# Miniprotein binders against a7tqs6, part 14

Target 1, 250 residues: a7tqs6
Amino acid sequence: MNEDGSVCNKILIAFQDNDQIANLKESVLGEVFRLDKANTNHDENIIKGLTWSTKYYEVRYDLYVDTFDDFEEWCKDLISSEYDDLREVLSGIIVIDSYTMEKDKIDQNKLLGQLGSVLQDKFFVFMNTNKDISQDVIDELNDDNSMQLTSDSGNSVEIINYHNVSNLKLNQYNEKIGFERVREIIDTCEWSGGHRVQTVEAKADSTDVDLESVFNRLKEARLKYLEIEDEDEREQFALEISNEFAEFLQ
Short names: E, the ipSAE of ESMFold2; O, the ipSAE of OpenDDE; V2, 0.75 times the mean of E and O plus 0.25 times the DockQ between their complexes.

## First folded at step 6 (miniprotein)

Design qE2 (at its last look DockQ between E and O 0.51; V2 from the best seeds 0.60)
Fold by OpenDDE base, look of step 6:
Structure qE2 (fold): chain B 250 residues (1-250), chain A 100 residues (1-100)
Amino acid sequence: as target 1 above (250 residues)
Amino acid sequence: MSTEELMEELQRLWEEARSTDDPEKFRELLERMLELAQEAMEQVPEGLSEEERERYRRAMERLIKMIQRAIDAVDNGDLKRARRLLMWIEILMDLYHRLF
């Protein structure tokens, strides 16, 4: 709970319960949430009172660390109407597992689609640990999924590769990938309630930067960015957004 | 107990349940939580709108169900599932606090 009695933001991260993913848990928690080994008691599935900090704001959140052996069973609970109220208090979900392109596992994509459909206004990330899937394939999948999002039906899952085989920091579209992309998604997520503490840098400019307006603008910018098909237009838009936010920092 | 006192005691028992490695003690704590959650369901807070009351009712029903599932998981020897259910129990308890 926040000091004002408001419900703290909650993020759910779920790992496949196998030896391969278990070895990645510490790395994921460290890179995404900046958790030190001391805070990652392997047995603690709930980490309370964390602070998400950006150049614009700080927000308190609780991190729920889950594990599943059966993704279908795990999804079925979350998709059910019985979990509507529980989904409402989540800011978003991160799943760490092996993505499969095999047609026979129609079940994973179907489940991801179903879960995305019920996670309205929540971020939903699937972090792929399957090394056989290239960044180009992931980019295509995300593009296809984003085009389907034009329907009012919830947030699509964003698939992000855990591995960086190319040593590139950006994809073919000059977008962040890997942990940096996950962090960017969280930076732009909808936070419920809580004292958004303006960071000291944002306090220095006496302009009542309506943080809500900045967040809304970032969301709008993200949506618009995803709608731009032309690479030059995307770069120009990214520059415009960067300049717009740079003016807020001057 | 007032509804507030019930929720404080539920939170205390939850913290104790989270910290215990003994399955028998864990089960006992869950049973106590179940009793308190049932009592809390009968004690609807005053001053709630009809919508908030219904939300409260649903939250308490879910809480009771999740606690029962946790007990069942412990009885079945599935401690991993029981620990997972503790997360959802905690979220539901937090949701309760959002209603006030």
Scores: ipSAE 0.547, ipTM 0.802, lowest interface PAE 1.1, mean pLDDT 80
Fold by ESMFold2, look of step 6:
Structure qE2 (fold): chain B 250 residues (1-250), chain A 100 residues (1-100)
Amino acid sequence: as target 1 above (250 residues)
Amino acid sequence: MSTEELMEELQRLWEEARSTDDPEKFRELLERMLELAQEAMEQVPEGLSEEERERYRRAMERLIKMIQRAIDAVDNGDLKRARRLLMWIEILMDLYHRLF
């Protein structure tokens, strides 16, 4: 493959500019991206050559730290067709701002939906700094947003509370919240050019068919399938896998 | 000036614009970036297919428009927005440098 010609992974993270922005940057960049305190201030906007690591893969990416005064202005700029190339190169967007439930001239939910629609399959997170919005309200908003896009090719925003007023680690659906949820979204996004990390995992006993080993074999086959560029080789690989699993199913 | 030399100079001007505190100098640097982007649009790199050449021209047109929006933001007194657009300009410059 052509490494020199490959599009580099990029994340855009944008903070509403207020007197707490330095504290917000330090907290979010530290907890989500594990950046040290020397690099979490207003004057460092572009951080290139970062590595996102999980137990299963590593990728390289650039982080763009943006600021704005007004979400509507920022969002409308980013939605416009003149920025298609910019949006297309992003792996995803994180916005840090105060979410409002009160309706006014501009419906914040409408803007979030419009931006999600033009991001296609890029992740989109809105980190809410408004302490007055409970986790249960956030959960209902996210449920509504995800249901709107179940038949769409776009992506819905996920709203995540920055403040953990309830001190809970999981929501009412037993799902991660806060920074842990943000990291989970990034862990599972569709990166370009990712490569597999060696997994240190002990072999299980082979007395009977191990459902975990079958599941892992299917995941491994999916990863190998996606890595094959030649269409004929890819089709042959899929046939080999189907034959292998037909033997297990009897 | 070759397309590669134009893009290198564009990057140097971008770095100067990012570091200056003077709005008048900032605007001057943006104007010079605009001139370079316009020249780059007319000097299509050799070895591109016809579809790649059209894609290149469209890319330079988008870059030019974003630089112009940054200049307009300065003229409207919105320096914060102009500096945001400068960061977005780097995203496009990086993308186009890798593609072309």
Scores: ipSAE 0.724, ipTM 0.891, lowest interface PAE 1.0, mean pLDDT 79
Fold by ESMFold2-Fast, scan of step 7:
Structure qE2 (fold): chain B 250 residues (1-250), chain A 100 residues (1-100)
Amino acid sequence: as target 1 above (250 residues)
Amino acid sequence: MSTEELMEELQRLWEEARSTDDPEKFRELLERMLELAQEAMEQVPEGLSEEERERYRRAMERLIKMIQRAIDAVDNGDLKRARRLLMWIEILMDLYHRLF
């Protein structure tokens, strides 16, 4: 039931079925959708009536947790014209799989480009589990010149690393990475169904944050900042602290 | 049954199909869902405009095709694909119930 009288928004998240799937589901659903393992049953593939809240709005959505053995088969099914209505009702898609550079086996870039071309107004995230692919390579893959997407397509695919080996919050261009980037994409997506509800009142709960604890963290951060000898690391740290405190004080 | 009753029965069969571990029972439930979807296609809701009637029939055709693909997947021994399609069928059923 949608009280707003609009169609409920839907997000499809699809995982490669491998030995890591249980751990991937726990971390991705927990970090991106705030679903705890205690509240998330791995046997429950459809989770209805979830709320996505930002500083500016609140929407209701349903989460569909899919699994595939063959990415090419799954992707070609979803691209098919017979599934146009299904694609149109989705607000976005997240695929969790290992990104391969072996284009002679599975041309993932071509498949991702083809799927992206039929997801015009939807967000499309490919979360890479291949730990051998560095953030610099991900940045290059997301460059317009490296992807086979048309300019007429909305919301082109974005490749995001699941593993954060460098423990950085921003890439070399000062852009969010990892789970925080996925959340940023969802925050700014074009919700196809469901009405936006202003969340000013709900955000009042954050005004109860212990200000003394915030100041103590700032003092500790300043001491740590002074201990960092590398200029680039100091700038990165300063941006992280600035963004963290901005979230609490706005 | 009315169109609304057909959709309610279709939803109940879908829930039973999702819950069963028996492949033979799963296929039987998909066949029953197919029959109900075909009946729903022939029983257009009252009060729709001509354009809405055409959209309804096309929606039912798409639902029927997806159920048939799930049955085909079972017959080809691909239960994982059939289960995936069952989830996608629910997305369409929820969408079409809200539209019609």
Scores: ipSAE 0.660, ipTM 0.863, lowest interface PAE 1.4, mean pLDDT 77
ESMFold2 (binder alone), look of step 6: mean pLDDT 82; pTM 0.819

Design qE3 (at its last look DockQ between E and O 0.59; V2 from the best seeds 0.62)
Fold by ESMFold2, look of step 6:
Structure qE3 (fold): chain B 250 residues (1-250), chain A 100 residues (1-100)
Amino acid sequence: as target 1 above (250 residues)
Amino acid sequence: MSTEELMEELQRLYEEAMSTDDPEKFRELLERMLELAQEAMEQVPEGLSEEERERYRRAFERLIKMIQRAIDAVDNGDLKRAMRLLMWIEILMDLYHRLF
């Protein structure tokens, strides 16, 4: 239940039920959601009233911690038409399971594609626990998945290695990996409702522009713009944002 | 029964189902949830447009199907799946409570 009465975002995170599930839950919930402990109680599997905070905004959300034995069964259930509204209300989905490259087991990649095709602009992460899959293979899978998406309204899964076997900070394309990439995806997802936070005051003269900084300012500006009800204030805010971006893009 | 009262009662049944350790009581509570959702589908609020009325009925039709699947999972001996489906039902109940 959302006892606060405000608009409430929802994230579904699902763990394959195995002997390591307690350790995986503690690690993932701690690193991604900053939850200080995992538990196995039914009530704790629905964690309501959480706050997602960035430098630029805060939003409230509920976290649903799911488990499954068989990914195919779980995925086919979620794809079925009676769950259309469930998929629509979610901000995104995170699955923690072992990814397999076996040729007679390609059903997993097909299922990921099918689920992605029915998720509009919702984020979809598959966090792979298989240590045998290198980051370069993950990068190629993600590129292929993005190219196979045939719908403007669909979304491709992003596969993210849980283990950092090679001790890398970034992949071959200079993109974040691991837990940092998961948090980046959540930072930039389409939330509903929000509370703006004080924008960084200082501006710096620079001959280069950090695209990550520009992206973060765009997200904050979008949220603040949506919060303004008065037309004159909205126009003034848009002008201020335009001037701010002009300084970035000198 | 108003939509608000109906959603509150459905939530109470859900919470009782999640708190029991008896599979037979769990199944009985799911059947009571099913009956309530079926009554709701047949008694739409007054003053709705035809489009809004159909949307209301489709929402409870979906809840009915989900509750039926949870009951079927219990009858097939798959209590883990029934509990998963019940959590998914809570997600929709929370959504519909806001919309209706």
Scores: ipSAE 0.672, ipTM 0.862, lowest interface PAE 1.1, mean pLDDT 79
Fold by OpenDDE base, look of step 6:
Structure qE3 (fold): chain B 250 residues (1-250), chain A 100 residues (1-100)
Amino acid sequence: as target 1 above (250 residues)
Amino acid sequence: MSTEELMEELQRLYEEAMSTDDPEKFRELLERMLELAQEAMEQVPEGLSEEERERYRRAFERLIKMIQRAIDAVDNGDLKRAMRLLMWIEILMDLYHRLF
């Protein structure tokens, strides 16, 4: 609980329970949540009282580290109406697993779609550990998923490659990839409770940037970005938003 | 017990359950949690609106179901699932503390 009696923001991160992904856990937690090995007792599934800090705000959140051996079972539980309250409390979900394009396997895409449909206003990330899937393929999948987003369908899953095979920092659309993209998604997520607006006391430049307005604008911009179907329009919009906020990045 | 006392005891039992390596003890703790959640469901706080009362009831009903599933997981030898469910129970407990 926050000091004001509000429920602390909660993020659920779930790892496939295999040796390959287990080895990635520390890296993911370190890169996404900036958890030091010293702060992560490997055995702690619940890390409370974390702070998510951006240029514009600081919020507290609890991190729940989950593991699953059966993705279908795990998804079905979360999709169930019995877990509506759980989904409501979560700010978002990150899944770390191998994405499969094989048709004969559990329709991972179907499950991801179903889970996304019930995660209204929540971020939903699937971090792909399958090295055989290129960034271009991921970009196409994300585009296809975004196009299927009707206004009434909850948030689509964003698939993000764990591995940066191309050593590129940006995808073909000049978008962030990997851990930086995950962080960007979280930066723009809906938080509950008292946003401690970091009063940027310390940076001297006096522009009374209404940080709340900036945050709201970023949220609106994200929503609008997701609604733009045309790639050129999306790029232009992204550029406009980046320019709008460039003054705040100085 | 007051609802507040029940929630405090549930939290205590949760913490103890999370710290135990003994499956039998773990199961016992879950059973106690189940009993407390059942008691809490029957003891709706006074002064709540009808909507709040129903929300309260539904909350504890969900907790009861999750706790029961955790017990079932333990009985089936699936401790990993039981621990997952316990973690999710904590999330709900933190939410439902507002209802009290």
Scores: ipSAE 0.583, ipTM 0.829, lowest interface PAE 0.9, mean pLDDT 81
ESMFold2 (binder alone), look of step 6: mean pLDDT 78; pTM 0.758

## First folded at step 7 (miniprotein)

Design mX4
Fold by ESMFold2-Fast, scan of step 7:
Structure mX4 (fold): chain B 250 residues (1-250), chain A 105 residues (1-105)
Amino acid sequence: as target 1 above (250 residues)
Amino acid sequence: MSDEDRLRRAARLMMWAEILAELGRIKRAIKFYERALEYLRRVAENTEDPELREELEEAIAEYEEAVRELREALKNGDLSTAEEILKELYELWKELRELLEELEE
């Protein structure tokens, strides 16, 4: 636990154990989490005390790196009732594997659906390493998942291509893709159990909002002041407004 | 369930036990470590490689000792020692991964 009794948010990342796993770990940990080999041992499976920073907040999180040979076996373990409280501390899951088209699609999609059903309040990303799947196909798959929004049994997974063969940063809808999309999903996830602190920029923006309110009041007061024809009434009004703003900013 | 599956499950249980400990569910975490050790014992019993069996038995004994020390730290209310033991268990889990690689046939 943290000092105030809360638990840091946790992200689980799971790689299929294949001959590309070292390259995939280097790319994903480096590009998504900014953990290069100079700063982090990529062989570690538990990386604690990381900071996720955005323009609007900072939060502490822990990263857990798992591997699997058999995706079905891994899914069955993770969806089991014994893992209920462990799943609850996750902010989300990222799976890195080859997305199957056609012949085995039904089995893989069924497993993704089952896993998604127990991760309803968590982000769930599947990073596809299959180069044969175009961005257009990914966009269609994700759109179909969003449109279904079933109450009985849904699939909440977002499929994101690992390979950027077209060297594009946005899809045809001007939405982020690749590693930048994964970062955007993490930026906007519902962090729980940890502390959120607004950044200096966000605090400055809040102060600017307050200042805009004050400026609007001053503008309104000035217009009313100019409408008062009686000299004594104008002086009284000016004094009242001055006192109001002095107390407001106190 | 294959012995490779048992060993992977043991590694996963070790990882999840640390999360349970962080949640303050240290007694439950100990039970998860004990389940991991049970999988390791089954792998050791089933392996016909005498060198690998000896290495697994040694790793199991080290895990059992660390879990016992964790239980004692909890009994004494020594949370700082418990945190150090959890780090030790992670290092033992790293050794488990090296043993898993040796099972590549």
Scores: ipSAE 0.318, ipTM 0.607, lowest interface PAE 2.8, mean pLDDT 74

Design mX5
Fold by ESMFold2-Fast, scan of step 7:
Structure mX5 (fold): chain B 250 residues (1-250), chain A 105 residues (1-105)
Amino acid sequence: as target 1 above (250 residues)
Amino acid sequence: MSDEDRLRRAIRLMMWAEILLELGRIKRAIKFYERALEYLRRVAENTEDPELREELEELIAELEELVRELREALKNGDLSTAEEILKELYEAAKELREALEELEE
């Protein structure tokens, strides 16, 4: 049983709460994840049991839709140690917001850098809704971000324009832009458990949380702890399980 | 802090609590639910819609009672009772979250 690896492959999408949010959700969920309003309630915060399929693999994932008003507050929460376990199960994050003016841009860039530093091996996309930022500027920002060295060995953010005002499919370097670029990033991300080829037995799992499995794991951990007679082995085992699990051991 | 901001934070905390439950981080999930409930109590108190207030107060009280019962069962090492309560808590939390999502429309 690889219980640790089975709880993974989650994508977090966070929208700035503004008067365009309903339109942004419809576009992003529809174009990137192919969740049309006719087939999916865009007001749902949790959409489980989705399949990401490419020519080479398919993998199951869950989608979490968050909304923020204060980007700094949202970033501070997600960066905090309280969210370590939550960040670990993410395959990546997509933030939809306006890339801002010089003063706000400096603070925003600092926050994006700090968030990127804790998103190792995860994709990090910022979808810019500011119509005044051209594709050439986006290309330059992404080049700068790719060259940045961080002490944390974290991931750098990739900025993608939401609006395609020039009706372009590729940038000046023949690279995908817009929603197709977001899909390309997801296609090539490192899913936990690796790429899974199609099999005749690949069936959708339950869309609900399997609480029975959670409690069975807790009961098993408790029983294993009680079976360990050696103090050193018991200490090592306790370190291997979560602090919350350890608190239930007698 | 606005009530709209409190709603966003409550929904976010409940969303993360569900992930924590999936991870088996039951005690941490309870703490996230408790924080969410504190925000929701303020929303219920401040709402001008008496029917909405009554509905929210009922859903909040239900989830609070289940959280309390779950904490007690876990503290006593009664894992079978805790499992039963957790299933009820998951459903109550889902019902509350769906009610909150309607408020954001």
Scores: ipSAE 0.622, ipTM 0.844, lowest interface PAE 1.7, mean pLDDT 77

Design mY1 (at its last look DockQ between E and O 0.82; V2 from the best seeds 0.69)
Fold by ESMFold2-Fast, scan of step 7:
Structure mY1 (fold): chain B 250 residues (1-250), chain A 100 residues (1-100)
Amino acid sequence: as target 1 above (250 residues)
Amino acid sequence: MSEEILEELYELAKELRELAKNTEDPERLRRAIRLMMWAEILAELGRIDRAIKFYERALEYLRRVAENTEDPELREELEEAIAEYEEAVRELRELLEELE
C-alpha cells in the first residue's frame, strides 16, 4: 500500500522460459532495476518495497517477475476482462522474448497490439533477444509504433534490443538504447501517488511542482522526438525541451 | 484479522514457490506461480473473493506437480507445504464467509 493508501505502482516483467533465462534475469534485473545477485535472489517472483529514484523524484514500487512458454496464452490471460483491475495497478510491463520478423505460428505483432490497446498510461517495453534484428530496424519499428498511438487508443509498445553488438550507448540519432533506454522509459512513466521531489538544494520557496504535468510533457516530447527524421531538427528539439525543464529546476 | 492471515499466506506461498522450483513440471509450476502472484495483488486490492479463487486454482496445479515428483523426499516436503498453504486459504475463506 502506497503512502496515500492506494494499491498501485507495480511493474510486471515477464521472461520467455528458455535455457538463457538465468542469464537474462541477471542482466535485466541487475542493469535495469539494480538488483544484483549478491543482494537479491533473482529466483524471487515478488520483490516488494523497491525505490525508483531520479534527479527529480523518488517513488516506491513493487516488481513482479513472471515467466511464460506460450506467449499467446500469457497475452490472452492478461488482456482478459477478468484482469481489468489487475492491469490498472501496473505502472508498466516489460516482456523479454525473441521478436519475430518472419511469420511463424502466432502473429506476435497482433498480440502486442492487442495488449497495447488495454494498457493506457502504462509503459510497454518489449526487450528483443533476437540477434538478427539490427538497431536500425528497431529504430524504424519504434517510429511506426509511436505514430500508432496518435491514431489508435491505448499505448504503443517500444522494442529495445537486449544484445548490444556494437557496444554503443546511443543510436545514430543520438538516442539512448538498451538498458539505459528502458530506465529512461521508467523514469518518465506515469506513477500513481507518493512522489517525493528530490531537492538538489533545499530552497525556502513554497513552490509546488506538478510532476504529473511534467511527466505528461516528457511523454509527449518523446513521441514528437521520434517523429523527427532530420538529425539537426531532433537536436534542436531536444535542446528546447532541455531548456524548458532547466527553467523548472531553478 | 485479514491482514494477519494474508501475511501468513504470503510467507507460506513464498516457501512453497521456492520448494516447488526443484521439480521438473515447468508448465504447471509456471501457471501455479502466476496465479499466486495475481492472487496476492487481488488480496491487496481487497478482492478477497477473487484472491481465494486464484489461490485454489494454484493449489490444483501444485498438487499435480507434487504427484508428478519422482523424488519421494521432495514430494513429501511439497505435500506438507501444500497442506499448510491450503489451511491458510481455508482460514481466508472462513473470514470471507464471516464478512458476507
Scores: ipSAE 0.723, ipTM 0.888, lowest interface PAE 1.1, mean pLDDT 79
Fold by OpenDDE base, look of step 8:
Structure mY1 (fold): chain B 250 residues (1-250), chain A 100 residues (1-100)
Amino acid sequence: as target 1 above (250 residues)
Amino acid sequence: MSEEILEELYELAKELRELAKNTEDPERLRRAIRLMMWAEILAELGRIDRAIKFYERALEYLRRVAENTEDPELREELEEAIAEYEEAVRELRELLEELE
């Protein structure tokens, strides 16, 4: 519990139970959550009192480390109404497994879609360990999934490759990939309303820029941006907003 | 009092995981661990009634894990820890009944 009695934010990370994934567990936990090996027992399935720190805020969270052998069974449990309360308290879910395109296997996409449909405001990441799947294929899958979800009120799973096949730091769309993308997703996730977001006072110079005001302005700007139908106007507005916040992005 | 019981359950869960790590039934252990995790979350949310159901279900898996433990000494230790966990769950149930 937080000092104020509020429920601490919770992240669920689940690993497929095989030798390959087991060997990646430490790396995933280290790269995503920056766990200090000296202070964290990696054998623990519950890691409490972690701090997620960004340039803008710090938040407390608990990390739940799960392992599954049957992805379908694992998904069905989480999708069930019995787990409604549990899903509500999660900030998001990360699954580490081998993505398969084989039709004869469990339709991972179907299951991921179903789980995503019940994770409306939660981040949902599937980190693919299958080296045979290129970043371009992943990008296409994510694009397809994003287009399907625009029709349904559910959050789409974002598939992220564990491996960097192209030695590129960015995908073809100049987007972050791998662990950096996972971290970016978590950075932007919706934390529980009871979280104490300690605004890390960026040691920027003395102008008390109320970060809350900046966030509110960004939210307003985003809303306005979405209302602009003209592409040229949208670009101009984006430029204006960028210029307005350029002082903060330095 | 509820917090004390929940802390006890948390510590016992750690002990159970440690004792059972070399079990011959890793699938049931994984299920038990998961259920204990969910129970803890539910308990933190104040959903004690639901937490108890998850604890009880976890106990069923843990008992099977103990049964499938080949080392008699380890099995006995696991059974003792399970008994302590069962007692803590019972105490939690009793507390819930007193509040109702």
Scores: ipSAE 0.666, ipTM 0.861, lowest interface PAE 0.8, mean pLDDT 83
Fold by ESMFold2, look of step 8:
Structure mY1 (fold): chain B 250 residues (1-250), chain A 100 residues (1-100)
Amino acid sequence: as target 1 above (250 residues)
Amino acid sequence: MSEEILEELYELAKELRELAKNTEDPERLRRAIRLMMWAEILAELGRIDRAIKFYERALEYLRRVAENTEDPELREELEEAIAEYEEAVRELRELLEELE
């Protein structure tokens, strides 16, 4: 439980069970959560009392490590109404599996969309282990998924390549990729019970403004603004954001 | 009362995960572990009636894991831990029914 009596933040990470699962767990848990083999038993399924820290805040969270064989069965369970309470308590979900472009396989894109539609304000990352899918293809998939997001309260998946075969740090739009992008998503997710960390630089600025909160709002506003095609709606949205930003800064 | 039973279930789940990692039935173990994780979360949320359903589903898989364990000493340890887990779930269900 958090200090204010709310339920502790929870992240679900799920690995497709394959010959490389031990290596994938070591890599992802180490790079994303800073849980190396020396300080964490990677065979454990529940890791409680972790701290997520940035320059601006610290939060407590629990990490739940699942494995599955069949993504379709796993995903359909999570979508069902029996799991509503579980989905509500999560801060987000990370799935590690091979993304397929083949139409003869299960319809992954439909399942990803369905799961995203029931994750209200929760991050959803699909970490793709298929080396044959280039970053440009990933970027197009994420753009398409973002365009599918309408006025409903759902969230779209973000697909992130596990492998960095090009050895680049940024995509063609100068956006972070790989593990750094996963960490960025977690840095900016909606946490409960966080502790604001005030640095000496922040005190020297003589402001109590939560810079991360403002940055998160600006990131969200940019995504929503770019997705609105109607000029009148876009102008109305920009006005609402401008007014909100002005009130926040005082 | 319910808090004591829930703590026992949490500790038994940890013991079961450790004992069962050497089993010859990893598929059923994976499913049981998932259900135990979900039950623990539901219990933390105070959704005890829903948590019991997930505990009971986990028990079904754990019994099969024990049946498929070839080492007789390990199987006996698993069966004892499963029996303790099942009894704790039953006590939790009876306590919930008395309060309703």
Scores: ipSAE 0.639, ipTM 0.837, lowest interface PAE 1.4, mean pLDDT 79
ESMFold2 (binder alone), look of step 8: mean pLDDT 76; pTM 0.709

